# VH-VL binders against Vitellogenin-1 (vit-1): the designs that were tried, part 10

Target 1, 170 residues: Vitellogenin-1 (vit-1), of Caenorhabditis elegans (p55155r1310to1479)
Amino acid sequence: SVCKVQKNQIRTFDDVLYNTPLTTCYSLIAKDCSEEPTFAVLSKKTEKNSEEMIIKVIRGEQEIVAQLQNEEIRVKVDGKKILSEDYSAHQIERLGESDIVIELPEGEVRFDGYTIKTQLPSYSRKNQLCGLCGNNDDESTNEFYTSDNTETKDIEEFHRSYLLKNEECE

## First folded at step 4 (VH-VL; framework fv_cosibelimab)

Design s03
Fold by ESMFold2-Fast, scan of step 4:
Structure s03 (fold): chain C 170 residues (1-170), chain A 119 residues (1-119), chain B 112 residues (1-112)
Amino acid sequence: as target 1 above (170 residues)
Amino acid sequence: EVQLVQSGAEVKKPGSSVKVSCKASGGTFSTYAISWVRQAPGQGLEWMGVIIPIFGTANYAQKFQGRVTITADESTSTAYMELSSLRSEDTAVYYCARGKYRGSYFDYWGQGTLVTVSS
Amino acid sequence: NFMLTQPHSVSESPGKTVTISCTRSSGSIASYYVQWYQQRPGSAPTTVIYEDNQRPSGVPDRFSGSIDSSSNSASLTISGLKTEDEADYYCQSYDSSTHWVVFGGGTKLTVL
């Protein structure tokens, strides 16, 4: 199963497509919401009227941040810029000038500055995922689970529950 | 303006436990790393562990594994450090400190909490 | 696991320049950011340098940081030394393989 975030739209792991513009605040895209979380994927826009995104992947205790800079992907691990020759040491693969793959414990995230694709095994994470990509339960419904695990059909309520506001964003 | 405000000084007997709190205000709490660092009288800074509240998992320095538990309550923007099986050698000032990323710069420090372990 | 080694003490006269080293025992010093903290008696530490060579707002430009990959060390340099600079100074870095934050042992700066 694959979740895709692109052009203010999200196609969930259960293949539900909906419109929701990201903001300059991080939104939780996908997270292991089991009792022992192993990863989280977050994203935000670089600026209010842009389709360009910044991705943050938390994997174990590592924080990986990637974004475009001068038409090339810039990758930081725990705040330090790394060169492409060091990517493999951090389980990151460069596929092109602006295309990378970040390995997750079970699955991967592919990012090019405009599109995020998160791929996870459908049977291993069912009913333990949370975030805007949905719960990966093989049920295509118009019902979403908020961050406090309540059911809603209101996309704005759903998105707001996964939005992380701070003093630096709008 | 971000502030980290810690709970007050504690006097504990050997063998007991202590739980120190660190309340963050003036910014987001969930995506920043919160570390605990202690300093025994006349000694240097010693890192104990860290939590990223949104992730929910803590990582500890080897010396403190099994005795330290670090937790966070996102609803109150408060991090906690609990140290068990206290010994006189645990007498120290305990600081919480905020990092912008996991292995990073500590941009804000709490005022410190003195924990005295005596019989 | 790695250690950060600092001299235990350093002293210099007012107006002079002092340099405090921080040497990494394992792994490259340049692979992770180095921070420097100043601690006066009775106070929490405050940052004087972050991310190798950056100054927080309010820290005088007399304070500077540098990285030397050949010696696998970081340095804090304080020029125009003032009596108010007397303090303990700590370097700090990280290692992603162990997920450990490590502080140097600290350097006591005396201005005489």
Scores: ipSAE 0.015, ipTM 0.621, lowest interface PAE 6.8, mean pLDDT 84

Design s04
Fold by ESMFold2-Fast, scan of step 4:
Structure s04 (fold): chain C 170 residues (1-170), chain A 119 residues (1-119), chain B 112 residues (1-112)
Amino acid sequence: as target 1 above (170 residues)
Amino acid sequence: EVQLVQSGAEVKKPGSSVKVSCKASGGTFSYYAISWVRQAPGQGLEWMGVIIPIFGTANYAQKFQGRVTITADESTSTAYMELSSLRSEDTAVYYCARGKYRGSYFDYWGQGTLVTVSS
Amino acid sequence: NFMLTQPHSVSESPGKTVTISCTRSSGSIASYYVQWYQQRPGSAPTTVIYEDNQRPSGVPDRFSGSIDSSSNSASLTISGLKTEDEADYYCQSYDSSTHWVVFGGGTKLTVL
């Protein structure tokens, strides 16, 4: 299953398409919401009026942040900039100019600065997955589950429950 | 204004456990890193471990592995550090400190919690 | 894993310049950022330098940081020493392979 984030739209793991522009605050895109989380994917816009995004992937012991700088992807692991020759040591692959794949425990995240594709096996994390990408439960319903596991049809309420505000963002 | 406020001083017996809290207000808690750092009287700073609250799992310094547990409760913006099998050498001021990522500089520190281990 | 070694104490007169070193025992000092913290008696530490050479708002230009790869060391330099600079100074770095934050042993700065 694939979840796609681009152009102010999200297509969930269960193939539900909805409109929700990201903000300059991180939003939780997808996370292993089991008792022992193995990954989380977060994203935000670089600017209010931009479709360009920054991603943060938390995977076990590492925080990986990737964003475009000019037309090239820049990757930081635990805050240090790494060169593309170091990517494979961190289970990151460069597929071309400005296009990378970050390995997850079961699956991957592909990012080019404007599109996020999160791919998980269809059998994996179905009832333990949370975030804006949905729960991957094979139900193509227009009902969503918020961060407190409450069902809603209100997209704004759904997004707000996964929005991580801080003192630096809007 | 970001503040980290820790629980009050504790006096514990050898062999017991202590749990110190660190409540964050006025800023980012969920995806920043919260570390615990201790300082014995007249000694240097010693890192114990870190948690990123939204992720929920913690990493520990080898010296404390098996004795320390760090947890976080996002609903109350509170991080906890529990240290078990206390000995007199564990007498120290325990600090929580916030960083933007694991291994980051610490931009805010709690006021410190004195834990005294005495018979 | 690795250690950061600092001199136990340094001393200098007001108005002079002092440099405190921080040497990494294994791995390159340049592979990970180095931070510097100031701690006065009875207080929590405060950051005076982060990410090798950056100053937080409110820290005077008298404080600067540098990296020397040839000696595998970082340095904190304080110029125009003032009596209020008396404190313990700690360097800190990281290793992502072990996920450990390590502090140096600390340096007591005396301004006489």
Scores: ipSAE 0.171, ipTM 0.725, lowest interface PAE 5.0, mean pLDDT 86

Design s05
Fold by ESMFold2-Fast, scan of step 4:
Structure s05 (fold): chain C 170 residues (1-170), chain A 119 residues (1-119), chain B 112 residues (1-112)
Amino acid sequence: as target 1 above (170 residues)
Amino acid sequence: EVQLVQSGAEVKKPGSSVKVSCKASGGTFSRYAISWVRQAPGQGLEWMGVIIPIFGTANYAQKFQGRVTITADESTSTAYMELSSLRSEDTAVYYCARGKYRGSYFDYWGQGTLVTVSS
Amino acid sequence: NFMLTQPHSVSESPGKTVTISCTRSSGSIASYYVQWYQQRPGSAPTTVIYEDNQRPSGVPDRFSGSIDSSSNSASLTISGLKTEDEADYYCQSYDSSTHWVVFGGGTKLTVL
């Protein structure tokens, strides 16, 4: 299953398309919300009126941040900038000057500065997914589950529940 | 070995649309950029647009924006190019071509599909 | 957007060297890779040079590419010309801000 984030829109793992502009605060895109989380994918806009994004992938205890700088993807692992020759040591593959793939325990995240695509196996539902990409429950519906695990049809309430208002935003 | 196989020749009337397919085999379809390039009789190569199937994101040349749609079906490893509001000037051979990423050189080309627009 | 300008035609005798230029109208030629394609009548193009100066497997070393930042142009040089080199040659580059690929207008090479 695949979730795609681009152009202020999200297409969930259950193939539901909805409009929700990201902010300069991180939003939780997809996460293993089981009792022992294995990954989380977060994203924010570089600035209010930009479609350009910054991605943060938490994989176990490792934090990977990627964004465009001078039209090239730049990557930090645990706060340290790494060169493309070191990407493979961190299970990161560069597809081109502005395209990367970050391996997850069960799947991958592809990012080019403007599009995030998170791909998980169909059986990944067993890990109880949460976030703006949905729960991958094989049901296409207008029902969304907030970070408090409550059902809503209000997209703004849904997004707000996964928005991290902390020191990283205005 | 990697091969791109395109659908057969088409004859269309002005004002109609055409959809050409490009099926990839022998390689990783999703991770490569698939471009569409046309060539009118006696003219040069003209880039129309590109899609990276794993992203589903297409970019189009300014001249074709609003008339061209490029899509991909990862399950069948097939890319499509649909051109609408056809005119006689759209008579051309249409190629699909594969690149490692956007802006990369084209390492494999389809055989080409002749689209003739006439009344 | 930008344009890539090539001469319409060039000609040279067998065994001699020919150079085909490709000039970029805006932005630096050196900021993006330049590729060169060869197309014979009735065939799809094939790559003879990629990433400014690299040769694909099977392309003879008499084909070479170069970049000249001062003239904002790229060049394809073919030495030891053979009759089978007669073809149309196209340069191609890119702009990351638009994600556009642009081809030059093409150069017809005649070997006589």
Scores: ipSAE 0.000, ipTM 0.472, lowest interface PAE 14.7, mean pLDDT 83

Design s06
Fold by ESMFold2-Fast, scan of step 4:
Structure s06 (fold): chain C 170 residues (1-170), chain A 119 residues (1-119), chain B 112 residues (1-112)
Amino acid sequence: as target 1 above (170 residues)
Amino acid sequence: EVQLVQSGAEVKKPGSSVKVSCKASGGTFRNYAISWVRQAPGQGLEWMGVIIPIFGTANYAQKFQGRVTITADESTSTAYMELSSLRSEDTAVYYCARGKYRGSYFDYWGQGTLVTVSS
Amino acid sequence: NFMLTQPHSVSESPGKTVTISCTRSSGSIASYYVQWYQQRPGSAPTTVIYEDNQRPSGVPDRFSGSIDSSSNSASLTISGLKTEDEADYYCQSYDSSTHWVVFGGGTKLTVL
């Protein structure tokens, strides 16, 4: 299954397309919401009204942050900048000057500074996923479940439940 | 040592299907992409598709969509390529090849399986 | 949705240098890695260059790769030609929007 985030739109794992502008605060895009989470993918805009994004991938105990800087993808692992020569040691592949793939325990995240594509196996435990990408349960109707697992038809409520608020979101 | 071992040569009739296997040994199977590439006699390499076992996803070249199915069995570390509605033009050596990620180089290749389609 | 075009054949004497080109028809050659494979008759291909210009362990320094964005092409250069370099050579690249892998048509290298 594939979830795509770009241009203020999200296409969920269950192929539902909706509009929700991301903010300058991190939103939870996809997460293993089981009892022992193995990963989380978060994203925010670099600035208001920008289509350029920053991603944060939490994989076990490791934090990976990637963004464009001077038209090149720059990567930090646990707060430390790394060079492309070190990417493979962290299960990250550079496909082009501004295109990377970050390996997840079961799946991958592809990022080019503007588009986030999260791909997970179809046999991945259904209904253990949460976040703006949906729960990957093969049910396309009413698949908006908030961060406290309450079903909603209100996209704004859905998005707000996954927004990691700080005081200066815009 | 990593090795990809393919099933033996096949002779098939037009209209039938063939299923070729590729067993990985040594090292990890799950975290790698397995592609299938064919080569008709005297011709170049032609990519058919890829399966990524950990991702549960397959993608196919446009020419083969609808006729090819690539699957994987993680319990036996084996990838399969099934090609249906065989024609004489499908006579070729079929290779499996391993990549670390989608689009990466192929670090190991199988020995190849000759499939002959004739009446 | 793109093609990689190579010359059908090249030939050169032992000890000299040859260059094989690989031109991309659509999209930038520099946006995705280019690999090069060597195939001798009756054998599966083996990698001689990966990620534009990297050599696998065991591949001699005589093999090098380069990218030229202005002509939208990649090149494989083999210096100090030896008879064992005689083979077919294939370039390969990728497109992330389609997830398609594409091979060039192949170049037959003759050393005589």
Scores: ipSAE 0.006, ipTM 0.471, lowest interface PAE 13.9, mean pLDDT 83

Design s07
Fold by ESMFold2-Fast, scan of step 4:
Structure s07 (fold): chain C 170 residues (1-170), chain A 119 residues (1-119), chain B 112 residues (1-112)
Amino acid sequence: as target 1 above (170 residues)
Amino acid sequence: EVQLVQSGAEVKKPGSSVKVSCKASGGTFDNYAISWVRQAPGQGLEWMGVIIPIFGTANYAQKFQGRVTITADESTSTAYMELSSLRSEDTAVYYCARGKYRGSYFDYWGQGTLVTVSS
Amino acid sequence: NFMLTQPHSVSESPGKTVTISCTRSSGSIASYYVQWYQQRPGSAPTTVIYEDNQRPSGVPDRFSGSIDSSSNSASLTISGLKTEDEADYYCQSYDSSTHWVVFGGGTKLTVL
C-alpha cells in the first residue's frame, strides 16, 4: 500500500484522494499508532504558497530531516547534516540528485522535495496506522479518523487534528 | 517566545510519590522531545529520561528505570515526571528541558522545581 | 554507556583565557554533537555552545567550542575572562544506540 502527498493533495493507503494544503507547521502524515510506535512521518511546506516540502521521519529514537537546498536534497540525522556517502549507514538511499528513499521497519518513504510516497506492506499495520494517510485498513469509508479516533467528514477538522503548531509557523 | 513553566515546590515523605508538571507556551509542544534533568544540592546535572510527545513513548536512564514515569498531555502542552518510592537522596531541583533534535540539544529550560524528601 | 569527564574546577585571572575539557569514555566524541551549558548559583542552566561550536544569540564570541578526535574530547574556551563568567559549566552529548543523554560532571570556574 502506498500513500502519496503532492500538490496539496493526499492519496491515502486505501486509495482515497482528497485536497488539503500543508502549512508551514508540521502535519503528521503517517504514524505507527500501536502501543509501541516504531515510526512517524511528518511534513510541512517550506513557505506558505509553495509546493516544496520538508520531510521529517522519526524511526525509533532517530530523527531524519530532508529538504531541497539549491535543487539538491540535503539530509540531517539527529540535527547533524550528513554527506551522501554516509546515507547507507543510516538506511537511506539516494536514487538521483534530488531523490532519496528512507527505510522504515516495514516499508519505506520516498521523497524528492515535492512528493512524498510512503509504502507499507499490505495488512502489516492494519487499523494501527494514523495520520493524514489514513489507517490502511482496506476500507475506504474509514479514512477520516481524527487523532482522537473520532470519524469525521470535515477534511479541515481531520487535518487540524494532526497539525503541530508553534510560534514559527502558521 | 517559547517558555517552559514548572509546578511549584513539593515536600514529600519517604516512600511516597511526586508528580512534577512542565507546561510549554509560546511554541509547539509536540514537535520536540522533553527531557527531565535533576540536580541534588551541590551536585551536577543528571538526566532522568525523555518523552517524544508525538509518540507518547518515553525512554529512561538506567538508574531510574522502574521508579520514574514521564508522560505528556498534548491537549494542554504539558509534560509530567512522576517519581515513586521517594528517598532522601531524591531531594533535588527537577528541571524540564526542551530537546531540539530529539533531546540531544536543550534550547529551553524550565525554572526548576525543588522536591524535598524528609520525614 | 559512556561517561563525559570534566576537570572538577579551574581558576584564572580576569582578562585571561581558560579551556575546559570534556573527555568521552566510550565511542567517538565526533560521532555526536556536544553542547555546553552555563549555570550560575540559583539559576537554571543556559546554553553557551551548541552543536560543537555554535553560539546562541546573545552569547559573546569570547565563548568557543572545539572537538579533538585524537584525545576523544571536546573543549570550551572562554577568552577575556570576566567576573560574570564565574559559574559551573557542563558538557553534554548523546548516544543513539542507547538513546541516552549524558552530562559531564561539571567544572566550577573561579575568576580571581
Scores: ipSAE 0.006, ipTM 0.541, lowest interface PAE 10.0, mean pLDDT 84

Design s08
Fold by ESMFold2-Fast, scan of step 4:
Structure s08 (fold): chain C 170 residues (1-170), chain A 119 residues (1-119), chain B 112 residues (1-112)
Amino acid sequence: as target 1 above (170 residues)
Amino acid sequence: EVQLVQSGAEVKKPGSSVKVSCKASGYTFSNYAISWVRQAPGQGLEWMGVIIPIFGTANYAQKFQGRVTITADESTSTAYMELSSLRSEDTAVYYCARGKYRGSYFDYWGQGTLVTVSS
Amino acid sequence: NFMLTQPHSVSESPGKTVTISCTRSSGSIASYYVQWYQQRPGSAPTTVIYEDNQRPSGVPDRFSGSIDSSSNSASLTISGLKTEDEADYYCQSYDSSTHWVVFGGGTKLTVL
């Protein structure tokens, strides 16, 4: 299953397409909400009216942040910039000048500054995944689960529940 | 207006447990990790562990593993540190600190909570 | 596990420059960011340098940080020393492979 984020649209793991503009605050795109969480994927816009994104992947103990800087992908691991020669040591692969793949325990995240693709095996248990990409089981029913596991049909309420506001963002 | 406000001083007996709270405000709680750092009287800073609220994951310094539990309640934007089997050597000021990148930078600190362990 | 070693104390006269070192026992000092914190008696620490050499808003440019890979150490340099710089200074770094945050032992800076 694949979840795709681009151009203010999200196509969930269950192939539900909806419109929700990201903000300059991080939104939780996808997270392993099982008893032993293994990853989280977050994203935000670089600027309010831009389609360009910044991605943050939390994988075990590591925090990986990637964004375009002067038309080139730049990667930080645990806050420190790394050069492309060090990518493989962190299970990151470069596909092109602005295209990377970050390996997850069971799956991968592809990012080019404008599109995020998260590919995971199909989960058979309900409520194993959470975030804007859905739970990978029941999202095709036109119902979404907020961060406190409450069903909603309101896309703004759904997105707001996964929005991480701080003093620097809107 | 980022603030971390900790619970008040505690006096505990050896063998008991203490639970210190750290209430965050002025930012989105889940966006940053919270670490706990202690300082015994006249001694240096000692890292105890961290909680990443969005992930629900806590990790502890080896010295405290088995005795410390760090938790977070996102609904109240509060982190907790519970230390069990207290000894007189645990007498210290306990700080919470907001961290980026799992503690590579602590940009805001709580005011500290004095825990005194004495018989 | 690694240690960060600082001198226990340093002293210097007002107007002079002082440098406090922070040496990493295992792993490269350059592989992870180093932060520096200032702590005055009765107060929580505050950041004077983050990410090796960056200053938070409000910290004067008299404070600077550097990394020396050849000695596997970081340094905090304070120029134009003032009496209000008197405090304990702590370096801090991280190691993702062990998932540990480590503080140096602290350096007491005495002015005059």
Scores: ipSAE 0.007, ipTM 0.541, lowest interface PAE 9.3, mean pLDDT 84

Design s09
Fold by ESMFold2-Fast, scan of step 4:
Structure s09 (fold): chain C 170 residues (1-170), chain A 119 residues (1-119), chain B 112 residues (1-112)
Amino acid sequence: as target 1 above (170 residues)
Amino acid sequence: EVQLVQSGAEVKKPGSSVKVSCKASGGTFSNYGISWVRQAPGQGLEWMGVIIPIFGTANYAQKFQGRVTITADESTSTAYMELSSLRSEDTAVYYCARGKYRGSYFDYWGQGTLVTVSS
Amino acid sequence: NFMLTQPHSVSESPGKTVTISCTRSSGSIASYYVQWYQQRPGSAPTTVIYEDNQRPSGVPDRFSGSIDSSSNSASLTISGLKTEDEADYYCQSYDSSTHWVVFGGGTKLTVL
C-alpha cells in the first residue's frame, strides 16, 4: 500500500484522493498508532504559497528531516546535517540528485522535495495506522478518523486533528 | 525561559519503588524528549531512558529494562520516572533533561533529586 | 550498543590549553552529534558545546569542539585555562540503530 502527498492533495493507503492544503506547521501524514509506536511521518510547507515541502520522519528515537536546498536534498539526522556518504549508516538511500528513500521498520518513505510516497507492505498493521494517509483498513468510507479516533466526513476537522500547532500556521 | 523543576529528595528501603517528577515550564513540552540520567556518588552520568510525550512512548537503557518506567502528563507538562525493586546500588542523584532533537542534545537540566536506598 | 571513552583525568597550568578526547567504540563518531557537559561539585551538568562545535550563549570562546574521523573521536579544547574551569567534563552522543544515548565516563580537569 502506497500513500502519496503532493500539490495539496493526498491519496490515502486505501486509494481515496482528497484535497487538503498543508501549512507551515507540521501535519502528521502517517504514524504507527499501536500502543508502542515505531514511526511517524510529518510534513509542512517551506512557506505559505509554496508547493515545496519539508519532511520529518521519526523512527524510534531518531529524527530525520529532509528538504531541498539549491535543488539538492539536504538531510539532517537528530539536527545534524549529514553527507550522502553517511546516508546508508542511517538507512537512507539517495536515488538521484534530489530523490531519497528513508527506510521504516516496515516499509519506506520516498521524498524529492515536492512529493512524499509512503509505502508499507501488505502484512503491515491494519487499523493501527493513523494520520492524513488514513488507517489502511481496506474500507475507503472510514479513512477519515481524527487523532482521537472519531470518524468524521469533515476534511477540515480531519486535517486540524493531525496538525501540530506549536506556533502560528500559515 | 525554560526551567525543569524536580521533586524533593527521598529515602527508601530496599525492595521498594520510587517515583520522581520533573515539571517543565516555559516552552513547548510535547515537542521535546525528556530523558532521565542518574549519577551515583563519585560516579559518572548514566542514561536511563527517555519519554517522547507526543507518542506517549518510552525507550530504556538495557540495564534498566524491566525496572524503570518513564511516563508523561502533557496537561501538567510533567514527566515521571519510577524505579522499582530498589537496591543500595540505586542510591544516586537522578536528573531529568530535555532533549532538543530526540535525545541527541540536552539543552536544559533539572536540579537533580537525591534518592537514598538504605535499610 | 557503543561506548564513549574519555581519559579519567587531565591537568594543565593556568593560561595553557587542554584537550579532552572522547573515542567511540563502534559506529562513526561523525554520524551523530557530540555534546560536551561541564559539571561542578553539587551542581547539575551544563552544556559547554553542542552539535559538535557550537557554543551556548554565555559560554566563552575559549571552549571549542572538534571531530576527528580518522581516530573516531571528538575533542573538547579549552584555551586560556582558568581556575574556574576545574570541573568534570562529559561527552555524549547517540545511536539511532539502538536508540540509545551514551555518556562518556567523564574527565576530571585540574588546573594546577
Scores: ipSAE 0.007, ipTM 0.531, lowest interface PAE 9.5, mean pLDDT 83

Design s10
Fold by ESMFold2-Fast, scan of step 4:
Structure s10 (fold): chain C 170 residues (1-170), chain A 119 residues (1-119), chain B 112 residues (1-112)
Amino acid sequence: as target 1 above (170 residues)
Amino acid sequence: EVQLVQSGAEVKKPGSSVKVSCKASGGTFSNYTISWVRQAPGQGLEWMGVIIPIFGTANYAQKFQGRVTITADESTSTAYMELSSLRSEDTAVYYCARGKYRGSYFDYWGQGTLVTVSS
Amino acid sequence: NFMLTQPHSVSESPGKTVTISCTRSSGSIASYYVQWYQQRPGSAPTTVIYEDNQRPSGVPDRFSGSIDSSSNSASLTISGLKTEDEADYYCQSYDSSTHWVVFGGGTKLTVL
């Protein structure tokens, strides 16, 4: 299953497409919401009127942040700027100047600064995922489930429940 | 406007435990980390550990592994640091600090909590 | 693990410039951000420089930070020294392999 985030749209793991613009605050895109969380994927816009995104992947105890800077992907691991020769040591692959793959325990995240593509096996993490990408339960008739596991049909309420707002973001 | 407010001073006996709280106000803390840093009288700053609230996971400095537990309650925006098996050498001011990048940058600090360990 | 080494004390007259160094013992200083904190007696630390050379709102432009890869050191420079700048200054960095935050030993700045 694949969840795709681009151009203010999200196509969930269960193939539901909806419109929701990201902000300069991080939104939780996908997370292992089991008793023992193994990963989380978050994203935000670089600035209010941009389609360019910053991605944050939390994998175990490691935080990976990636964004475009002058047409090249720049990667930080736990706040450390790393060079491309160090990527493989952190289970990151560079596919080009502006395209990377970050390995997850069961899947991967592909990012190019404008598109986030999260790939998980369809029988993996079933009914244990949360976030804007949905719960990956192979049921396209699902309603949206907020961060407190409450059903809603209001996209703004859904997104707001996964928005990590702070004093520095809008 | 953003403040970290810590619980008050504690006097403890050797062998006991202490639990210090740190409440964030004026913003959310789930998008940040909370680290605990101590300072013994006349000494420098010593990092103890960090919690990542959105995951509920914590990392600890080797020296404190097994004696320190850091937790967070996102509903009250409060982080806790519990230190067990107290020794006289644990007498210090304990600070919480809000961080980015898993504690690598501290933008706000609590006022400090003096913990005195004496018999 | 690594250490950050600072001079124990520095002193300078009002209006002059002072520089405090922070040398990393292992790993590149440039590979991780360096922060600088100011602490006055009886007070909690406050940030004067973050991410190598950035100033928080309210910190005067007299405070600046720099990185020197050739000496594997970071520096905090304070120009136009004022009496209110008297404090202990700590550098701080990180290492991803250990997930540990490390502080320098601190430098006492005296302005006389």
Scores: ipSAE 0.007, ipTM 0.533, lowest interface PAE 9.9, mean pLDDT 84

